# VHH binders against q9y6x5: the designs that were tried, part 59

Target 1, 379 residues: q9y6x5
Amino acid sequence: LPPKLLLVSFDGFRADYLKNYEFPHLQNFIKEGVLVEHVKNVFITKTFPNHYSIVTGLYEESHGIVANSMYDAVTKKHFSDSNDKDPFWWNEAVPIWVTNQLQENRSSAAAMWPGTDVPIHDTISSYFMNYNSSVSFEERLNNITMWLNNSNPPVTFATLYWEEPDASGHKYGPEDKENMSRVLKKIDDLIGDLVQRLKMLGLWENLNVIITSDHGMTQCSQDRLINLDSCIDHSYYTLIDLSPVAAILPKINRTEVYNKLKNCSPHMNVYLKEDIPNRFYYQHNDRIQPIILVADEGWTIVLNESSQKLGDHGYDNSLPSMHPFLAAHGPAFHKGYKHSTINIVDIYPMMCHILGLKPHPNNGTFGHTKCLLVDQWCI

## First folded at step 1 (VHH)

Design f7 (framework vhh_8dlx_2)
Fold by OpenDDE, second read of step 2:
Structure f7 (fold): chain B 379 residues (1-379), chain A 125 residues (1-125)
Amino acid sequence: as target 1 above (379 residues)
Amino acid sequence: EVQLVESGGGVVQPGRSLRLSCAASGFTFSSYAMHWVRQAPGKGLEWIGNIYYSGSTFYNPSLKSLVTISRDDSTNTLYLQMNSLRAEDTAIYYCARGTEYKYWSGDYQSAFDIWGKGTLVTVSS
């Protein structure tokens, strides 16, 4: 039987939640599998970019999903969470479910993973759900497990996405112990349900399961705001993306806009596109705007309107608060093994290996995950 | 001894509601997924739905709008609420304990390791 892999994402699951909150079901999952304590995600640390990096092994500048909100100056197209269906945005890379599905006697399934409801390179997942945040986890889980169990050709790669604890992290802030404890308990229960469902279907022993996330969450405050209106007139630029990494499209001379913003706040770095730090791998794409503003951790870029978020993400990807975790279980993985760190782009070549797929060119390093795999040497 | 005992069955008129109970004993009820299955006269087993220990439920799509499964772990009781009953809902209703590494489909009895004796529900005018 061909190997099977289920990739699960709980959006905004900060890595250190595992240390600060209790996860009985997830801990059991980890106990019987592997844990990567910290996953260094890609800059910017947002949902669409990082989820696409997971399944492509590419940095944002390479796969072309450079933010949750994008603008293409040539086509005049806009990308947003409410307008993400145009293959134009996704076709700069080939996600793993497409690669998998093009293999003989294999199909892919997806429950609301970003990009899975879009035909990419004229290929859409054999089984998928259109994104709808109103659909319960149970329904998503039901569909995914049904497809994993009953499909012909067999589903060998599946994705499952859930919006928590991100939504709650935004609402309550990650430091709200009372509310986040409740939310994270529910997440742990969902993991328990997932495991139990797989066991009930007889999939547990043969299915490789990865549970991960796209980014963490940092505490924000109304006392840590950067008001751009204090520095520059709104008529001088178009805001493509706002906080914590603002994408600025100047309506006047770029240099003038830059000069007005460069000293706007000591808690914000302002970069011309060509001056974006190399470590971000966030420069070589036309969809990156001429100027980006990067707020310090916990600071929020605002206009005259106040932010309602008590938590946010998108900050420097070197910040621990932005890092998710990765846990995995299945025939491909060791049992009871913990690893300190990997890069999020490293997940792709690992998944390709597990599935026996030839990976497309990517930025991941297979060597970083070898210690997780039973069939590899760990040096 | 591990045991499941269904109750609450009987004769009901069409359009009425009925609540079935399943009393579990002899095992840690809260640790298991529980299922309802029915068998109409002359027909095979039909899976109705299940509830996991977290309270999450899954239903047969054909029956989802008509049934609700719940559980009370404090009393080791599984429930099946049925609404708007029809003649075609006449069947013996079974509760069953889910078992790991088994398929949950109603077509496969091996999906469950423990069954109740069933309770008859007759929908008749």
Scores: ipSAE 0.016, ipTM 0.293, lowest interface PAE 8.2, mean pLDDT 93
Fold by ESMFold2-Fast, scan of step 1:
Structure f7 (fold): chain B 379 residues (1-379), chain A 125 residues (1-125)
Amino acid sequence: as target 1 above (379 residues)
Amino acid sequence: EVQLVESGGGVVQPGRSLRLSCAASGFTFSSYAMHWVRQAPGKGLEWIGNIYYSGSTFYNPSLKSLVTISRDDSTNTLYLQMNSLRAEDTAIYYCARGTEYKYWSGDYQSAFDIWGKGTLVTVSS
């Protein structure tokens, strides 16, 4: 039988939550599996970009989903919630479910993972749910498990996405121990439900399961605001994305806009596109704007108004607060192994190996994840 | 019918304090962020601050030390406490409903979709 893999994302699950809260169900999962304590995500540390990096193994400049709000300078198209299903935005890479379906007569299944309700290179996930936040975790899980057991050709790759703890992280901030404790306990209970459902259906022993996330969360404050209107008049530019990474499209000379912004706040860095630090891998794409502003951790860029957010992400990917974790269990994985750190782009070639797929060219390094796998030499 | 009704305005002497109320009806008050906004005679709208469904507050930095926003979800009431009132605080004060927070993309967007009729505060002399 071909190997099977279920990839689960809990959006905004900061790695150090594992050290500050109790997760009995997740710890039971880990004791017979593997834990990677930190996953170094890609810049910018946002939902759509990092979810697409997990399934393509590419930096954002290479896969083209460079933010949650985008403008393409060549085609003059704008990416918004009403346009997120235009294949144009997703076609700069080949996600793993497309590769899975195009090799060896396999099917893919998806419950809400970003991009899975879009035909990418004329290929949509064999089974999918249109994105709808109102659909319960239970209903998403029921559909995924039904498809894993009742499909021809067989479903060998399945994805499941859940919006928490990101939504509560924004609402309460990660330092609200009382509210975050309730949210994280609920997530741990959902992990317990997941494991019990897979056991009940006879899937658990032969299925590889990865539980991960796209980014972390940091505390924001009304005391840490950068008012962009105090730097520059809004008539000089079009704002493509605001916070914590502002994407600026100048309406006048680029150098004049840059000069108005460059010394405005000690709590943000202002970059011309060609001066963006190489370590970000965030330069070589038409959807990256001519000027990028990067706020310091916990600082929010605003337009002469207060922020609605108590927690946020999108910050520098070297910050531990922006890092998620990865836990995995199944026949491909060692039992009771802990690893310190991998890059988020390393997940894709590891998943291709588990599924026996030839990966598309990618930025991941298989060697970084080999110690997690039973069929590989370590050290 | 969805509505917001402000009360507590009137004539007040400089240096004194005043508390405004906003009574909400026709919707699940506890699910919404709520805002206070004012308009002085002949001037544009000035945002004062907001309070999230969680009780967390954010203020216009120019007004932060002078105002406090609170809510009582059991009575569907929003409050604005103002201290050390000045002649420049003379304005019509509006409460406004912000965006309902849905556990969705994780990215929060805010907009005002319902406004009250306002309550006039006149700071004499």
Scores: ipSAE 0.006, ipTM 0.195, lowest interface PAE 10.3, mean pLDDT 88

Design f8 (framework vhh_8dlx_2)
Fold by ESMFold2-Fast, scan of step 1:
Structure f8 (fold): chain B 379 residues (1-379), chain A 125 residues (1-125)
Amino acid sequence: as target 1 above (379 residues)
Amino acid sequence: EVQLVESGGGVVQPGRSLRLSCAASGFTFDDYAMHWVRQAPGKGLEWIGNIYHSGSTFYNPSLKSLVTISRDDSTNTLYLQMNSLRAEDTAIYYCAKSRYTIKYGSWYQPTFDYWGKGTLVTVSS
């Protein structure tokens, strides 16, 4: 039987939550599997970009999902409303479920992972659920496990996405211990349910399971706002994305817009596209705007209004608050091994190895994940 | 051209219920979270709550037991049901559109790009 992999994402699960809260079910999972304490995500540290990086092994400038809100300068298309399902936005890369379906007689299944409801290179996940936040974790899990057991060709790659703790991180902020404790306990219980369901269905012993996330969360405040309207009149530019990374499309001379912005706040960096730091790997794509504003951690860019978000993400990917973790269990993984750090783009070539797939060219380094795997020599 | 038109305001007696409507046009209504916000005389704006296309709702905790937000995506209409109205509920009620589509993140707090003109609710004997 071919190897099988279930990839689970709990959106916005900051790595240090593992140190500050109790997770009995997740700790049992880790005890018999592996833990990567920090995953260095890609910039910008947003949901769509990082979820697509996990499944392509590419930086955002290479896979083309460069933000949750985008504008393509060549085609003049906007990534918003129903355009998020336009294959145009997703076609700059080949996600692992497409490769999985095309290389062998295999199926993929998806419970709401970003991109799985889109035909990418004329290939859509064999089984998928349209995005609907009201669908319970249990229903998503029931569909995934049904597809893992009852598919022909067999489902060998499955994804499961859950919106928490991101939603509560935004609402309460990550430093609200009372509310975050409640949310994280519920997530741990869902992990317990996941393991129990897989055991009851006879999947647990032969299924590789990865539990990870796309980014972390940092505390925001009404005392840390950058009012963009105090810097520049809205008639001078089109705003493509706002906070904490603002994407500015100038309506006048780019240098004039840049000069109005560059000294407006000590709490944001203003970059012309060609001056964006190389370490971000956020420059070489038509969907990256001519001017990018990057707010300092915990600062929110606003348009002459208050922000009620108590937590946010999207900040510099070097910040530990932006880092998720990765835990994994299954026949491919060691038991009781802890690893300090990998890059989020390293997950893709590791998953390809586990599934026996030939990876598309990618930015990951297989060597970074070797120590997690039983069939590899770790030095 | 985005338009939001609130209706259903008026004078209502304390303890009664009232339903407000907001008719939306000029955008793909079911891709956006919609919000209700109010402003009492001489006070600042108070966020009431929001609703995503899935029907998921998030309320201001101080108002949760008193209000229900719903939407009808087939008619591009947003609703606010208010129960047990009190004098302090007297305000102009605004319908507001989220700036961004909110498909994978939950926006509990408003970032608005469009507002209606508001509808006045007066709770008075």
Scores: ipSAE 0.015, ipTM 0.372, lowest interface PAE 6.9, mean pLDDT 89

Design f9 (framework vhh_8dlx_2)
Fold by ESMFold2-Fast, scan of step 1:
Order: structure tokens, then sequence, then C-alpha cells
Structure f9 (fold): chain B 379 residues (1-379), chain A 128 residues (1-128)
């Protein structure tokens, strides 16, 4: 039986939710598997960039999905969550489902993971669902499990994406314990349904399952706003992305725009592209704009509109509030092992190892995840 | 059936005040964030502001001193108080419920095209 892997993402699942709320189903999963308490994601701590980093093992400057909103000055193309289907944006890297299909002559299956409904290097997942937020978790699970059990050539890599708790984290904020408790209990019940379905179908014993997320969530407030209109007129620049990391394309001299912005707020850092801190690995890509603004945790950059967000992400990736977790269960993983921290780019080479794939050059370090695996010596 | 019904529009003189109401039915109003949006003749949609179920309000900064949004969850009613009306405030005013579904959820915005529910609008004409 060839090794199989199901990669599950619950968008916006902050690591410390595990300590502050009850997760009976997830705790049973962890008890018989492994837990990584913190996953240090890539900067910018946004959905599209981090989901693509998980499946490529690359920093955003290398894989090309550098934000949830992007602009290419040469082609005049625009990328957003409602305009994400052009392969142009995704072709700077090779995601694991493409590698799986090309190296092993096996199938990949996808239920809504960002990029899986786009042909990348002329290759699309063998089985996939076009993104539609209205499709229930149960329908996504039904399709993915059917494909795992009944495909030819066999599905060896499968992905499943769910929008919560990110949507509720934005709406209510992570400090709303009543609403977040309800949302997180529902997610735990979905995890229970996932495990039960895999057991009923005879998949559980031979399937490796990773449950992770792309980022966390920080509390925002109407009292923590940075209004760019107080510092610079719209006629001086084109806005490519706004908050909490603003991407500024100057219409006048770059230095003049920088000078208008540099003292705009004590709660925002203003960087010329070449001055962006090296630790972000966010500089060497043409899609990164000439001026980048980075708001402090919990501060929202606004332009002509007040923000309705009570929670947000995108902030500095050193912040624990931005970190997700990783839990895994299956024949490749130890039982009852807890690990403190890995980098999100480390997930890709670990998954390649489990599937027997040769990884493309990447920014991950296999040594960081080897203690999770039964076939590796842990120092 | 979900319904949002705006009322209180009409012809008003510049400098006067006006209060619009939006009556909601067919959903649990107290669990939804509510928005006011307007459309001037021949123009696109302009977001005015919103109020969360908690009562927290956010406004378009260009309108911050001119409008107040409030809600009464006991009567399922949303209000927009407008002061110092100008000719440029002439528009059809819509109430809307915030979007329930996100494409990926990472870019939470107030997308007017993606609201769960819309009213039919009420016309406000500022002239004399």
Amino acid sequence: as target 1 above (379 residues)
Amino acid sequence: EVQLVESGGGVVQPGRSLRLSCAASGFTFSNYGMHWVRQAPGKGLEWIGNIHYSGSTFYNPSLKSLVTISRDDSTNTLYLQMNSLRAEDTAIYYCAAEPKYYRFGSDYTWPTSEFDYWGKGTLVTVSS
C-alpha cells in the first residue's frame, strides 16, 4: 500500500486557542499522534502566502504569492481572493501536488486549498473542487475520502481547507470568548467527524493526517487606527494592499512618498523595499512594491474607510499571536510526542519525505521535523 | 423570507437632519453586523458605515462628523442619523447585512457586492 497523506487546514487557528478552549476530539487525535505547539509562519502572515509556503517550502519572495492583493506593473494584472485564477501568479514555484503527480505518476486530490483549482506549470490536481465557500465541510470531506479510496492511479496526496476560525476571528475578534468558544467547539466536532469518517471507510490505519493552519489572529480596535489620508494624498501613489501591511506604488519620486509617510504614525514602520528587515525574507520579488508599511500588532491601516475588523492577521511573524499549530497522526508519526516550534516552510520537506518525493530546492530544514517521524533518529 | 425594508427618505433642505430606518425580518438580526450604503445618481456604491451586534460602530472617515448609526435589537431595526445634509448627499440609501461567507477569509473587508442581504433602498433628495 503506497504512503498516503491528507493535509487539512483550518484557516486562522491561533496556537494558544488549544490552551484556552476545550478540544476533546483534537486532544484525542494529538494523544495518539504528535503536536507542534507553534508554527512560525512566513511574512506577510496572510492566507494565500502561507498556504502556498506550506506546499512549496518557500518564503514568499521565492514562491511569488507575496500578499493577498498583488499588482504586476508590466502586465497590469491584479491578484486578489476574488481574482486568483491566473497561473501567472502561481508559476514561480512547484507545489507538492504537482511534484506528486509528475515524480510518482500518482494522483492528487484537493478540496478548496488555495491554488488547487489553478493549473500550475500546466498541471492541476487530478481531482479537485473549484473554490466555493458555500460548500459544506461534510461535502468537501465526502469528496476527498471518495477520491482517497477509489482513484486510479491512486490518490497519495490530498488537501482539505476550511475557512473557520478565520472568518469568525475577523468578525468577533479572538478575545470574544463566547463567540470563539462556539466556533472552536464546532471545529472540534468537524475534526471528530473527519476521524470517524476515515475509520468507517478503513482509511484511518494507513493514512497520514496533518491538521494545521496558516496563521493566528490578533485583537483589533476602533481605537487603534492609522489613517494614511492624514499623511499623504491619493494622487501621490497607487495602493496595492492596505492592512496591516500596506503596499505602496509611488506616482511621484519614491523618496518624496517615503518622506510623506515616514513619520505618519508611531504605530507603523515605513520601509523602502531595500530596507525591509532581512529576517522577513520579503524583498527579492518584483511583486513586492517600492514602499512597504508595517503596522504594529493590533493596529489597522485605513484609507477613506474605517475598518470593521475586530480581529486581523498579516503582522510580524515573530508575534506568537500570528502562529498556528500543527498536529499529525498516522503510520509515519510518533504517538504522544510534543514539539515546541517549527518553521512553516519545514512542513514541505517533511511531507515530501513521507510521500517518497524528491523536494524541489526550498527554505525548509528536514532536521527540524525529524523528531516527529518514526523512521528517523531523534537527537 | 429574509427582508430589509428602508424608510424615512424624502426631500429635505440643505443643512437639515434626517433619520432613516431599516426594518429586518427573516433572520436573527441580533447576530448580524449591519451596514448603510448609498448610491448617488450615476455613481457607484459608497459605504457609509456599519454597526456590529455588540454596538461598536465604524464610519467612512469622510462622513465621520455627519452620521450616526444605531440599532434596536428588540425591534430588529437599524438607524442612520444624518446631520447637516448637503446636495451631494442626494442618493438612494440601502441597508445591508454583512457577508456570511468569505473566499478564503483572509481579506475581511466590507465588500458591498458580497453582502448577504440588501434592502431595496430609500431615496433621499437634498435640494431646494
Scores: ipSAE 0.006, ipTM 0.238, lowest interface PAE 9.5, mean pLDDT 88

## First folded at step 3 (VHH)

Design g1 (framework vhh_surovatamig_d1)
Fold by ESMFold2-Fast, scan of step 3:
Structure g1 (fold): chain B 379 residues (1-379), chain A 125 residues (1-125)
Amino acid sequence: as target 1 above (379 residues)
Amino acid sequence: EVQLVESGGGLVQPGGSLRLSCAASGFTFSDYAMSWVRQAPGKGLEWVATIKQSGSETDYVDSVKGRFTISRDNAKKSLYLQMNSLRAEDTAVYYCAAKWYRDTGWYEPTSFDYRGQGTLVTVSS
């Protein structure tokens, strides 16, 4: 039988949570598997960009999902989390489920991973659920396990997405120990449910399971606001994305807009597109706007308003607060191995190796993950 | 096409109660998380309460917890806000708002996909 892989994402699960809170079920998973303590995600450190980087192995400038809100000047199309179903936005890369279905006579299954309810290169996940946040983790898990056990051609790649702890991280902030303890305990219980379900169905011993996330979370405050309206009138530009990375489309000369913004706040960097730091790999895509504003960690860009958000992400990807972790268990993985850091783009070529797929050209380095795998020799 | 129409606002004394309603049309109401957002005179927009698509999960700004209750009726395409123990600080125009829930930015009062024209609530003696 071909190898099988279940990829699970808990949105906004900051790596540092593992050190500050107790996770008995996740620790039992790790004890018999592997842990990567930090995953260096791609810039910008947002949900849609990083989820697509995990499954394509590409930087955002290469796969085309460059933000949670995007605008294409040629076609006049807009992208948002409520308007994400146009294949146009997703067609600049080939995600692993498409490769899985096209290279092998195999099926893919998806419970709400970003992009899986969209036909990409005329190929949609063989089994999928349309996005609906009211659908329980249990229902998502029931569908995924049903498809893993009862499909022909066999489901060999499955994804499962859960919105927490991101939602609560935004509401309470990561420093709210009381509320975050409750939320993270619930996440750990869901991991326990996942493992129990796979064991009961006879899937556990032969299934590779990866538990990861797209980004972390940092504390925000009403004392750390950058009011964009104090620096520039809204008549001079169209705002494509706001905080903590603002995407500015000038209505007048770009240099004039840049000059109005460049000294607006000591807690924000203002970049012309060609001056964006090379280390971000955030330049070579038409969906990246002519001027990008990058707020310092914990600062929120607003339009003459207060923000009620106590936690946020999207900040510089070198910040440890923006990093998720990766834990994995299964026949492909060592038992009890701990690794310090990988890049989020490295997950894709590792998953292709596990599934026996030829990866599309990507920005990941297989060598970075080989020490996790039983069939590889570590340096 | 898309419409959110608020009603139930008015003048009420401190400690009194008021129930706001919002009638939705032109979109699939049951697919959206619904919120109440308010704007006090001379102040910015403030998120007040959210209810998820099925009605099973609710959330509130701390200043109204225990006093306000958000509810919805998907069959009637209606959203409600029961406001008890009203205070002078609750005086505001209250807006019905709809948000697709994957990005948690609904805590930002300007992040909503659709918003109504508002209903005025005045709390004074």
Scores: ipSAE 0.283, ipTM 0.685, lowest interface PAE 5.1, mean pLDDT 92

